# Ledger of designs, part 340: VH-VL binders against q8ixk2r445to577

Target 1, 133 residues: q8ixk2r445to577
Amino acid sequence: FFGMLQNKGLTDYCFDYNPPDENQIVGHQVILYLCHGMGQNQFFEYTSQKEIRYNTHQPEGCIAVEAGMDTLIMHLCEETAPENQKFILQEDGSLFHEQSKKCVQAARKESSDSFVPLLRDCTNSDHQKWFFK
Short names: E, the ipSAE of ESMFold2; O, the ipSAE of OpenDDE; V2, 0.75 times the mean of E and O plus 0.25 times the DockQ between their complexes.

## First folded at step 16 (VH-VL)

Design t65 (framework fv_retifanlimab; at its last fold request DockQ between E and O 0.87; V2 from the best seeds 0.88)
Fold by ESMFold2, look of step 16:
Structure t65 (fold): chain C 133 residues (1-133), chain A 121 residues (1-121), chain B 111 residues (1-111)
Amino acid sequence: as target 1 above (133 residues)
Amino acid sequence: QVQLVQSGAEVKKPGASVKVSCKASGYTFTSYWMNWVRQAPGQGLEWIGEIHPSDSETWLDQKFKDRVTITVDKSTSTAYMELSSLRSEDTAVYYCAREGKYYLSYAMDYWGQGTLVTVSS
Amino acid sequence: EIVLTQSPATLSLSPGERATLSCRASQSVSWYDISYMHWFQQKPGQPPKLLIHDASNRATGVPSRFSGSGSGTDFTLTISSLEPEDFAVYFCQQSYSTPYTFGGGTKVEIK
């Protein structure tokens, strides 16, 4: 799968990565933004190793969750995907993080109109359902 | 003005298939989810599934997964729903419905006129 | 699958009276301040017509006598003063989780 990774529940929101420094893509949080399909920020690849890759840039980034955290952070991809970089996109659209046993959910950042993907206990909500566009 | 115009009524025998069309006009067809909903005579409403015309992304109720195919033709702004292996219990009015875009949500704001499908021996 | 239970099944009233229709979900259909519950009106031989989206927002062209309220699992449609054209069947519908589901309906009929 490749393209924009869209949330089922929210009106036209997609994974978006906009690091403050183009030359340092590691260590920043993935956000949700209105889907537009232009530029580099919303292009992701879901690989056979179950990675979500940001590969419009070198070196390539892979989405990870650090131990004990619930935020999705960009790390460098490795030849063999480490467990914290593996996400299982299931038939029902849920995006399961095997290491933490949690699902990716669209979340509102505090009381704002800003949204982020976060790990949460798995539910049947469309806010935990994702598809590539 | 948004309009959804469906194909005419159909009479089918058990075991046959039916394909209902829904022609959209008055809006950008590829930007909005299209749903299919049915209603047996004198009964409530049952959601079948939906498709996004831009990429044909499809979500179906599991009850219909093996018998329903939902498709679109972007060049004619037309959605289709095909139901196979028909049974008498499939006798219903079949509706297409567009999901409008609202703040952080979708809602079925425009509906087709309905297509009666009758399944009888 | 989220089950929606509407009550009463039938509401017999006269023009000018207030109608109060209930819809209860088998689980919460709310995400933060957004409730994914919608209300439709249906008359015989016609498709459903959207009245209220997201629990409390009137759809375009819907008269102000229609209002919706509620969150979580408990939702209400109110018609403040019934007009003759308001005698119809009303359905609630959730879009929180596929498969989307409808309530069984409340028939509002003339007493």
Scores: ipSAE 0.857, ipTM 0.935, lowest interface PAE 0.6, mean pLDDT 94
Fold by OpenDDE, fold request of step 18:
Structure t65 (fold): chain C 133 residues (1-133), chain A 121 residues (1-121), chain B 111 residues (1-111)
Amino acid sequence: as target 1 above (133 residues)
Amino acid sequence: QVQLVQSGAEVKKPGASVKVSCKASGYTFTSYWMNWVRQAPGQGLEWIGEIHPSDSETWLDQKFKDRVTITVDKSTSTAYMELSSLRSEDTAVYYCAREGKYYLSYAMDYWGQGTLVTVSS
Amino acid sequence: EIVLTQSPATLSLSPGERATLSCRASQSVSWYDISYMHWFQQKPGQPPKLLIHDASNRATGVPSRFSGSGSGTDFTLTISSLEPEDFAVYFCQQSYSTPYTFGGGTKVEIK
C-alpha cells in the first residue's frame, strides 16, 4: 500500500511529515494535516517488512516509536526493520504497533487546533482506523 | 439541488442477486462518501456500507462482507449496491445516502427515495 | 458495534407541546469536544431527513424549534413546540465507530 495515509474518524486528515531540512529527514514527529495530495510530505508506503516508509527522500525514512514515547518519530530505514518500526495495518483499518501493543490514534494537541497520531490503547474508535488514499 | 435517484422496486427469489443503482446529481460526485442503508418493513435503519467514489475505498458492515458489493461509475455519477444470496430477511427498502462534510465529521445529509427489494419464494 | 437505545418508543403529544427524545449509546461516541451523534426525522413512505449533526448542530433548513444536546453516551433531541408536520419517527445514529448504527427510533404521534 502507498499514498496518503488517511484517518477514518478525523475526517480528511492524513499523515504528514515535513522535515525542516530536506537533507536531514530524521528525528522529527509525524503529524496530521488535511489531505491535499500535493508534494511529497503526505506520501507513505506500507512495506512487506511492516514499515511505514517515507520513501520520497534518500536515504529513506521509516516511522518509529522511541522507548517510553507515544509519538511517531521519523528514523532511517534499516536493512532489517527494527521492532520499534513495525506496524500492522489490520483488516478492520486499525494500525497496530507491535512492540508497544498499542494502536495509532488521531489525537488533538493540547490547547491547539493541530492534530497528531499517538499511540493509545486499542479501541473500536474510527480515529484508530486508517486507509491509504 | 442535490438529488439521489434510485432504481425501481425489485422482486427476487431466495438465492438470487439484486443490484440497486443510485444516480447522483447537483454536486461533485467524487468528493463525497456514498452510504447504503436499508430498512425492513416497520423496522429501524441498518447501515450496510459506504464507498468513496474517487478511488472506491469501501467500508462494510462485516455481516455483509461476503454478500455485498458496492461500486461506482464515475462517468455517470452512479453508485451501485449488489446483494447476493438473497434471503427473505433481506426484504427491505434500500437507501443511498450522501455524507456531507463538516468540520471533523460526516453526516448523511441527502438520501435517495429508496428502492424496495422483496425476497419471496 | 455500538448499540443505541432510544426512549421512549412512542411519545404522544399535542401540537404546541414540548417533545424530549433520548438516545443512549452503549459507549462514548465523543472525541474531545466532538460528539459523533446525529438525528434524523422520517415520515411514512419517505427517506430519513437529517435534522441534527454532531449532537447539537441543526442541518440546513431545519427549523429552530429543533435542538440537540448531549455528549459521551447520553443525547437528547428537543422539539420546543410541536408543529403538525413534526409528528413522525425520529432516529439517532452514531458515526464514531464503524459499523455505523442507528437507534430503534421514537415515534412522535398526535395525542
Scores: ipSAE 0.933, ipTM 0.962, lowest interface PAE 0.4, mean pLDDT 96
ESMFold2 (binder alone), look of step 16: mean pLDDT 94; pTM 0.956
OpenDDE, look of step 16: ipSAE 0.904; ipTM 0.953
ESMFold2, look of step 17: ipSAE 0.824; ipTM 0.927
ESMFold2 (binder alone), look of step 17: mean pLDDT 94; pTM 0.957
OpenDDE, look of step 17: ipSAE 0.883; ipTM 0.947
OpenDDE, second read of step 17: ipSAE 0.819; ipTM 0.931
ESMFold2, fold request of step 18: ipSAE 0.819, 0.840, 0.833; ipTM 0.925, 0.931, 0.931
ESMFold2 (binder alone), fold request of step 18: mean pLDDT 94, 94, 94; pTM 0.956, 0.955, 0.956
OpenDDE, fold request of step 18: ipSAE 0.919, 0.932; ipTM 0.956, 0.962

Design t66 (framework fv_retifanlimab; at its last look DockQ between E and O 0.87; V2 from the best seeds 0.87)
Fold by ESMFold2, look of step 16:
Structure t66 (fold): chain C 133 residues (1-133), chain A 121 residues (1-121), chain B 111 residues (1-111)
Amino acid sequence: as target 1 above (133 residues)
Amino acid sequence: QVQLVQSGAEVKKPGASVKVSCKASGYTFTSYWMNWVRQAPGQGLEWIGEIHPSDSETWLDQKFKDRVTITVDKSTSTAYMELSSLRSEDTAVYYCTREGKYYLSYAFDYWGQGTLVTVSS
Amino acid sequence: EIVLTQSPATLSLSPGERATLSCRASQSVSWYDISYMHWFQQKPGQPPKLLIHDASNRATGVPSRFSGSGSGTDFTLTISSLEPEDFAVYFCQQSYSTPYTFGGGTKVEIK
């Protein structure tokens, strides 16, 4: 799949990656932003290795979760996908992180009006349901 | 302004199929989820499923998954719901309804007039 | 699937009286400060009409005598002073999780 990765629960919110330095794409957090499809920030590829790739930019980034953390952080893709970069997009729309046994949920960043995807215990909420647009 | 106009009543026998249409006007058809909901006589409301007309992304109640097909025709701003292998329990008024957009949520803000489907021998 | 249980099934009241309608969800339908619970009014031969969205927000054109409250699993629709046109069936509906579901309804009828 390739396109914008949209949340079912929030009104028109998509995965968005906006690193402060266009030449340093590693180590920053993925956010949620209103879906618009303009520029490169909202386009991701779901690969046969179960990666979520930010591949409209070189070098390619892959979404990862570091051990013990719940945030989705950009790492460089590797030839064989590391386990912490594998996500299972299930038939019910849930996005399951197999290593942690958690699901990706739309969340409010701290006390702000900013939104981010985070790992949470899996539920049936539409905030844990995702689809490519 | 916003208007959803549905096709007319249908009478069917068990085992047949029915296809109900819903023509939308007064808004950008491709920007809003379209839903199908039914109501058996004297009963409550049952959600069937929804489709986003921009890309045909579809979400269905599993109870209907094998028997219902929801589609759109963007050129005519029309949504369709087809229910196959009809049973007497499928006798109901079928509504189309769109999801209006609110702060971080959606709600069914406009409804079609309803289409009575009667299934009887 | 989230089950919504409305109570009472029937309210028999006179014009001018206060109506209090309850809806209980089998699990929380709240995400942070947003509750994905909605209320509809339905009269015979008509489609449902949206009254309240997100637990407490009146839809456009809905009179101020209608109010909604609640979060998590427990929700209330209040009609502060019933008018003749308010005698109808009221449904709650959740949009927290597909499949979306409706309560069984509360019929508000003239005593």
Scores: ipSAE 0.820, ipTM 0.924, lowest interface PAE 0.8, mean pLDDT 93
Fold by OpenDDE, look of step 16:
Structure t66 (fold): chain C 133 residues (1-133), chain A 121 residues (1-121), chain B 111 residues (1-111)
Amino acid sequence: as target 1 above (133 residues)
Amino acid sequence: QVQLVQSGAEVKKPGASVKVSCKASGYTFTSYWMNWVRQAPGQGLEWIGEIHPSDSETWLDQKFKDRVTITVDKSTSTAYMELSSLRSEDTAVYYCTREGKYYLSYAFDYWGQGTLVTVSS
Amino acid sequence: EIVLTQSPATLSLSPGERATLSCRASQSVSWYDISYMHWFQQKPGQPPKLLIHDASNRATGVPSRFSGSGSGTDFTLTISSLEPEDFAVYFCQQSYSTPYTFGGGTKVEIK
């Protein structure tokens, strides 16, 4: 699966990553932004290693969850996907993080115009359901 | 103006299949989710599933996953709902309905006139 | 699935009276300050008509006498002063979680 990773519950919002430096793509937080399909900021791939890759240039970035955090941070992909980079995109659309046993949920920041994906207890909310477009 | 025009009433035998059409006009067909909802006589409303016409992304109620197929024809701005292995309890008025876009949500803002499907021996 | 329970099943009133309809969800249908609950009006032989979206927003063309309120699990549709054309069946519907579900409806009938 690849393309825009769109949330079911949050109308027309997709995973979005825009690093300040194109040559240093790791260390920043993945956010949600209106789906537009332009450029590389919203192009992701779900791999057979259960990674969510930010498919731009080499080396490739993979979404990771750092210890004690509930945010999605871009790390470098590794030959063997580390445990904190493994996600299961389930049949019902839920995106499950194996290590934390949490689901990725669209969340609202202080500003009504800002949203981010966060790890939360798994529920049946459509805000925890995702699909590639 | 937005219009959803559905195909005519159907009478089917148990075990048969029915395919209902919904022709959309007055808006960009590929920009809005299309849903199917049914209503048995004198009963409430039951959501069947939805499809996004741009790429045919589909979500179905688990109850119908084995019997329902939702499709679209972008060239004619028409959505289809096919229900197979019909049973008497499938007798209902079937509606197509568009999900209007709001700030952070959708709501069924336009509806077809409904298609009565009668399943009887 | 989320079960929506509407009450009362039937509401008998006269024109000019206030109508209060309730819809209770088996679980919260709110996400932050947004409630994914909607209200529809249906008359015999017609499809449902959207009245209120997201708990409290009137759909286009809906008279001001219709209002919606509530959050979490409890929602209310209010018709401040019933007009003859308001006697119909009213459904609540949640879009918080697929499968989307409807309440059983409240029939507002003339006394």
Scores: ipSAE 0.908, ipTM 0.954, lowest interface PAE 0.5, mean pLDDT 96
ESMFold2 (binder alone), look of step 16: mean pLDDT 94; pTM 0.952

Design u50 (framework fv_zigakibart; at its last look DockQ between E and O 0.92; V2 from the best seeds 0.86)
Fold by ESMFold2, look of step 17:
Structure u50 (fold): chain C 133 residues (1-133), chain A 119 residues (1-119), chain B 107 residues (1-107)
Amino acid sequence: as target 1 above (133 residues)
Amino acid sequence: QVQLVQSGAEVKKPGASVKVSCKASGYIFTGYAMHWVRQAPGQGLEWMGYINPYSGKTRYNEKFKGKATMTSDTSASTAYMELSSLRSDDTAVYYCAREKYTEYYFDYWGQGTTVTVSS
Amino acid sequence: DIVMTQSPSTLSASVGDRVTITCRASQDISNYLAWYQQKPGKAPKLLISAASTLQSGVPSRFSGSGSGTEFTLTISSLQPDDFATYFCQQYHSYPYTFGQGTKLEIK
């Protein structure tokens, strides 16, 4: 799949990656922002290796979750996808992080009306349901 | 080079409606939410809501729900805000303001449109 | 709604003075706070975002500080061009709200 990764419960919001320096894309957090289709900051590829790739830079970025953390962070992609970079997009729309056994959820940042994707215990919440468009 | 140019001043009678335009240039119009802010004479600023020009989705301050209608025309890079059933207390300057990408604060403002409602 | 309270409402000062304007939020807004300058008949102009981040083209005599509920705007050495009305604005939660303004006047 390739496109904007959208949330079912938090409508009009997409995965977005906007690093402060276009030449240093590793180590920053993925956010959720109003879907806009501008440039490539909201375009991601879901690969056969179950990666979510950010394909706007060389070397390419892949979304990862570091052990013990709940935040989605940009890492470099590898030839064989490491376990912390594998996400299973299930038929019901849940986005399951196999290593942690948790699901990606749209969550408020600092109790505000801004949002980030975070790992949480899996539920049937529409805030844990995702689709490409 | 970012520029927001609003339509000219309007004088209206109570009960009329008015549609204010905000033409954007110098950036990708659909990439940024457009907000509307009003300022009554001699008063502070009041946020009215926004439109996402990409999706057409809007959010209104509850105070203006039913009073204001926000739309956009992506082919003309223009946002609109319509006020219905005008009353004298709708007399104000109305600004459009662009949301800074991913940051939410307003980095560019239109020059303002004065709407005067007089009997 | 988050109420933003500015003080003072009017501030008289002379060129060269150091001035401080305070903004208090009715609840924790982290650093989601902007400061705007508005001259008569003109649109507001963004000075500071994220409580303390000075915008490009804004003179370095302007600075902002604070987090949570208490914020300040400081002009270290007042210039003639700085006589205006200043507004704080929270962008933490909808509806976004502004302080009622501080009018900075020539003493």
Scores: ipSAE 0.778, ipTM 0.920, lowest interface PAE 1.1, mean pLDDT 93
Fold by OpenDDE, second read of step 17:
Structure u50 (fold): chain C 133 residues (1-133), chain A 119 residues (1-119), chain B 107 residues (1-107)
Amino acid sequence: as target 1 above (133 residues)
Amino acid sequence: QVQLVQSGAEVKKPGASVKVSCKASGYIFTGYAMHWVRQAPGQGLEWMGYINPYSGKTRYNEKFKGKATMTSDTSASTAYMELSSLRSDDTAVYYCAREKYTEYYFDYWGQGTTVTVSS
Amino acid sequence: DIVMTQSPSTLSASVGDRVTITCRASQDISNYLAWYQQKPGKAPKLLISAASTLQSGVPSRFSGSGSGTEFTLTISSLQPDDFATYFCQQYHSYPYTFGQGTKLEIK
């Protein structure tokens, strides 16, 4: 699966990664933003290694969850996907993080109308359902 | 260079409708939300809503629901806002404004379109 | 809706003066605050975003500070080109709202 990773509940919002420096693509947080279909910052791939890969830049980035955090941070992809980079995109659209045993949920940032994907306890909420478009 | 060029001034009678255009250039039109902001004479700025040109999804200020209709034509890189059932208090300068990518404030503005409603 | 209150509504000052404009939000908006400059017959121009981030091309004499509910725009030394109306805007929550404006005029 590849393309825009769009949230079902938060209509018209997609995974978005826009690092301030194109030569330094790791270490920043993945956010949600209005889907625009331009690719690049909203182009992701779900791989056979259970990665959410950001491969519009070299070296390629993979979404990771750092210890003690609930945010999604871009790391470099590795030959063998580390445990903190493994996700399961379920048939129902839920995106499950194996190591934390939590689901990725579209959430408000600082109670604002800006949004970010955060790890939360898994529910049947449409805000935890995702699809590639 | 990013440019937003709006249609010319309009003079309308009460009850009429008007459609303002905002032609974008210098960037990928579908990549950025386009907002509309009005300014009554001698008054402040009032946010009306936005459209995502890619999806056509809109969000309106509740105050302008039923008054303003936002559309876009991707082939023309143009955003439109139609005002219906015009009243005297709809007299204002109307601006289109581009949303800064991922940051939600407005980085580029059209030059504004004056809409005057009078009997 | 979040109400943005600017003060003062009108400010008279001279070239070289240090001036401060205040914007108060009716609730906590974190740093989702922008400042715009508008001259007569022209569209607003973005000066500062995220409460304190100066935009490219904006003179360094402009600065923004604050978070939560209280924000300030400061011009360290007024220049002739700075006489205009200034607006704050919150983009924390919909509907986005602006302050009523501060007209900075020459004394």
Scores: ipSAE 0.913, ipTM 0.958, lowest interface PAE 0.5, mean pLDDT 96
ESMFold2, look of step 16: ipSAE 0.767; ipTM 0.918
ESMFold2 (binder alone), look of step 16: mean pLDDT 94; pTM 0.947
OpenDDE, look of step 16: ipSAE 0.907; ipTM 0.956
ESMFold2 (binder alone), look of step 17: mean pLDDT 93; pTM 0.944
OpenDDE, look of step 17: ipSAE 0.898; ipTM 0.953

Design u51 (framework fv_zigakibart; at its last read DockQ between E and O 0.90; V2 from the best seeds 0.87)
Fold by ESMFold2, fold request of step 18:
Parts: structure tokens; C-alpha cells; sequence
Structure u51 (fold): chain C 133 residues (1-133), chain A 119 residues (1-119), chain B 107 residues (1-107)
């Protein structure tokens, strides 16, 4: 799958990656932002290795969650996907992080009306349901 | 260069409607939310809502639900805000403002459109 | 709604003075605060975002500080071009709200 990775419960919001320096794509947090259809910052690919890959730069970025953390951070993709970069997009739309046994949820940043994807205990909430468009 | 150019001043009678336009240039129109802000004579600034020009989805300040309708025309790179059932207390300057990508504050403003409602 | 309260409403000062304008939020807004300058008959102009980040092209005599509920805008040495009305605005939660404004006038 490829395109805009959208949230079912938080409608009109997509995965977005807007690093402060376009030449340093590693180490910054993935956010959720209004879907815009411009590609690039909101264009992602779900690969056969279960990666969520950011395809606007070479070398390409892959979304990871570091041990003990709940935030989605950009890492460099590797030849063989590391465990912390593996996500299972399940039949029910949930996005399961294998290593942590948690699901990706749309969540508020600092109690505000800005949003980020975070790992949370898996539920049946529409805020944990995702699809590509 | 980013520019927001609004339609000209309007004088209307109570009960009429008015549609203010905001033409964007110098950037990809559908990539940025467009907000509307009201300023009554001698008064402060009041946020009215926004439209996502890509999806057409809107959010209104509760105060303006039923009064204001926000739309856009992607082919013309233009946002619109329509006020219905005008009253004298709708007299104000109306601004469009662009949301900074991923940052939410307003980085560019239109020049403002004065709407005057008088009998 | 988050209420933004500015102080003072009007401030008279001379060229060369140091001035401080304050803005209080009715609840914690972290650093989601912007400052705008507005001259008569003109649109607001963004000066500062994220409470303290100076915008490109804004003179370095402008500075912002604060977090949570208390914020300040400081002009270190007033110039003639600085006489205007200043607004703070929170963008933490909808509806976005502005302070009532501080009019900075020539003494």
C-alpha cells in the first residue's frame, strides 16, 4: 500500500513528516496533520517487510519506536527491517507494533488540538484505525 | 511570493447576504488551511473558523455557526466566506489568514474586506 | 474558551524606551502563543510564534518569553515604527482566541 495514511476516527488527518531540516530526516517525530494531497510529507509506503517507509528522500526513512518510548520517530531504513520498525496493518484497520505489542493511536499533543500518532494499549477505538488512500 | 488578495469593500442593508473572496497566489492553495478573522470597528480580533481547501472540510467558532459559510474553489485558488441575514453588528473588517504548514499560527494575511451594514 | 488577557490596554512611551506587554491565558497553553503587530487600516503582522521564536525580518529589539499561562512581549529600545497595537493569540485549542490588544502610543 502507498499514499496518505489516514485515521478513521480523526477524520481529515494524515501521517505527516516535516523535519526542521529537510537534509536531516532522521530522529524527528512523525505528526498528524490535515490531509492535503500534495504528496511528499504525507506520502508513505507500507512494504512487504512491514515497514512504513518515507519515500521523499534518499536514503529513505522508516518509522520506528525506540525501546521504552511511545513516539513514532524517523530512522534510516535498513536492508533487513529491524524489529522496532515493524508494524502490522491488521484486517480491522489497527496498526500493531510487534516489538511493543501496542497499537498506533491518534492522540493530542500537550492536551492541545494538534495531534500525533502514539503507541497505546490496543482497543477497538476508531482512533486506532488506519487506511491508505 | 505568497499573497492573499481579498475582494473590495461592501455596503449592505440589514437582511442581505455578502460573500467575501480571498485569492491566493505564490503557493499550493490546497496544501494550507485558510482561516477567517473578524475585527469590528475599534475592536480586537475574533477567530471565525477555517476551511481545508483540499477536502472542503470546515471548522467554525460556535459563535458564527449559521451566520458564516466557508467554501473554496480550487481551480481559482480562492477561498470564500459568506455572511447571511446581515445585521448592523456584522459591520467589521474580515480577514483571511493562511495557517503555517504544521505550525497552526497565521503567517500571511489578506488586506481585509470592510463590510458595512446600514439601513 | 481560553481567555487571553493583555496588560496594559494602552501604553504611552518615548522613542528609546524599553517596554513590556503581558498576556495571561486562562489555562495552560504550553508555548502555543503568537504575537501580532497591527497598524491602523492594515492587517496584523506576525512577530513571534511559539512564545519566543522571532519571525524572519522582524527587528531583534523584539523578544518574547513565557510558557504555560504567563507571556511577555518586550521591545528593548522603541523606534518610531513600533507605535501600533499588539495582540497575543493562543493556538493551543479551538476556538483560537486573541487578547484584547495593547495600543502603544507616542508620549
Amino acid sequence: as target 1 above (133 residues)
Amino acid sequence: QVQLVQSGAEVKKPGASVKVSCKASGYTFTGYAMHWVRQAPGQGLEWMGYINPYSGKTRYNEKFKGKATMTSDTSASTAYMELSSLRSDDTAVYYCAREKYTEYYFDYWGQGTTVTVSS
Amino acid sequence: DIVMTQSPSTLSASVGDRVTITCRASQDISNYLAWYQQKPGKAPKLLISAASTLQSGVPSRFSGSGSGTEFTLTISSLQPDDFATYFCQQYHSYPYTFGQGTKLEIK
Scores: ipSAE 0.815, ipTM 0.925, lowest interface PAE 0.9, mean pLDDT 93
Fold by OpenDDE, last read:
Structure u51 (fold): chain C 133 residues (1-133), chain A 119 residues (1-119), chain B 107 residues (1-107)
Amino acid sequence: as target 1 above (133 residues)
Amino acid sequence: QVQLVQSGAEVKKPGASVKVSCKASGYTFTGYAMHWVRQAPGQGLEWMGYINPYSGKTRYNEKFKGKATMTSDTSASTAYMELSSLRSDDTAVYYCAREKYTEYYFDYWGQGTTVTVSS
Amino acid sequence: DIVMTQSPSTLSASVGDRVTITCRASQDISNYLAWYQQKPGKAPKLLISAASTLQSGVPSRFSGSGSGTEFTLTISSLQPDDFATYFCQQYHSYPYTFGQGTKLEIK
């Protein structure tokens, strides 16, 4: 699967990665933003290694969860996907992080009307449902 | 060279409708939300709402629901805002404003369109 | 709705003066605050975002500070080109709201 990774509950919001320097793409937080269909910052690929790749830039980035964190951070992809970069996109649309055993949820950032994907206990909320478009 | 060029001034009677246009250039139109902001004479600024030109999804200030309708034409890189059932207190300068990508404030503005409603 | 209270509404100053404009939010908006400059017959111009980030091309005499509910725009040394109306805007929550404006006039 590839393209925009869009949230079901938070309509018209997609995974977005907009690093301050496009030549230095790692270390920043993945956010949610209005879907725009331009690719680039909203183009992701779910791979056979269960990675969510940000592969429109070189070197390629893979979404990771750092120890003790609930945010999604861009790391470099590795030949063999590390455990903290493995996600299961389930048939019901849930995006499950294997290592933390939590699900990715569209959530408000700092109680604002800005949004980020965060790890939360798995529920049946549409805010935890994702699909590629 | 991002530019937002709005349509010209309008003079309308009460009860009429008016449609203001905002033509964007210098960037990918569908990549940025377009907001509308109103400024009554001698008054401050009021956020009216926005449209995502890619999806057509809109979000309105409750104050302007039923008053303003936001649309867009991607082929023309143009955003539109229609005001219906015009009243004298709709007299204002209306601005389109581009949202800074992923940051939500407004980095570019149209020159404004004066809408005057008088009997 | 979040109410943005801007003060003062009018301010008279001279070239070379240090000027401070204040904006208070009715609730915590973190740093989701922008400052705009508007001259008569013109659209607002973005000066500062994220409470303190000076935009490209804006003179360094402009600065912004604050977080939470209290914010300030400072012009360290007024220039003739700075006489205008200034607005703060929160973009923390919808509906976005603006301060009522501060008209900076020449004394």
Scores: ipSAE 0.930, ipTM 0.963, lowest interface PAE 0.5, mean pLDDT 97
ESMFold2, look of step 16: ipSAE 0.787; ipTM 0.920
ESMFold2 (binder alone), look of step 16: mean pLDDT 94; pTM 0.950
OpenDDE, look of step 16: ipSAE 0.905; ipTM 0.955
ESMFold2, look of step 17: ipSAE 0.800; ipTM 0.922
ESMFold2 (binder alone), look of step 17: mean pLDDT 94; pTM 0.948
OpenDDE, look of step 17: ipSAE 0.908; ipTM 0.956
OpenDDE, second read of step 17: ipSAE 0.905; ipTM 0.955
ESMFold2, fold request of step 18: ipSAE 0.798, 0.787; ipTM 0.921, 0.922
ESMFold2 (binder alone), fold request of step 18: mean pLDDT 94, 94, 94; pTM 0.950, 0.950, 0.951
OpenDDE, fold request of step 18: ipSAE 0.928, 0.930, 0.929; ipTM 0.962, 0.963, 0.963
ESMFold2, last read: ipSAE 0.770, 0.783, 0.776; ipTM 0.916, 0.920, 0.916
ESMFold2 (binder alone), last read: mean pLDDT 94, 94, 94; pTM 0.950, 0.950, 0.946
OpenDDE, last read: ipSAE 0.930, 0.928; ipTM 0.963, 0.962

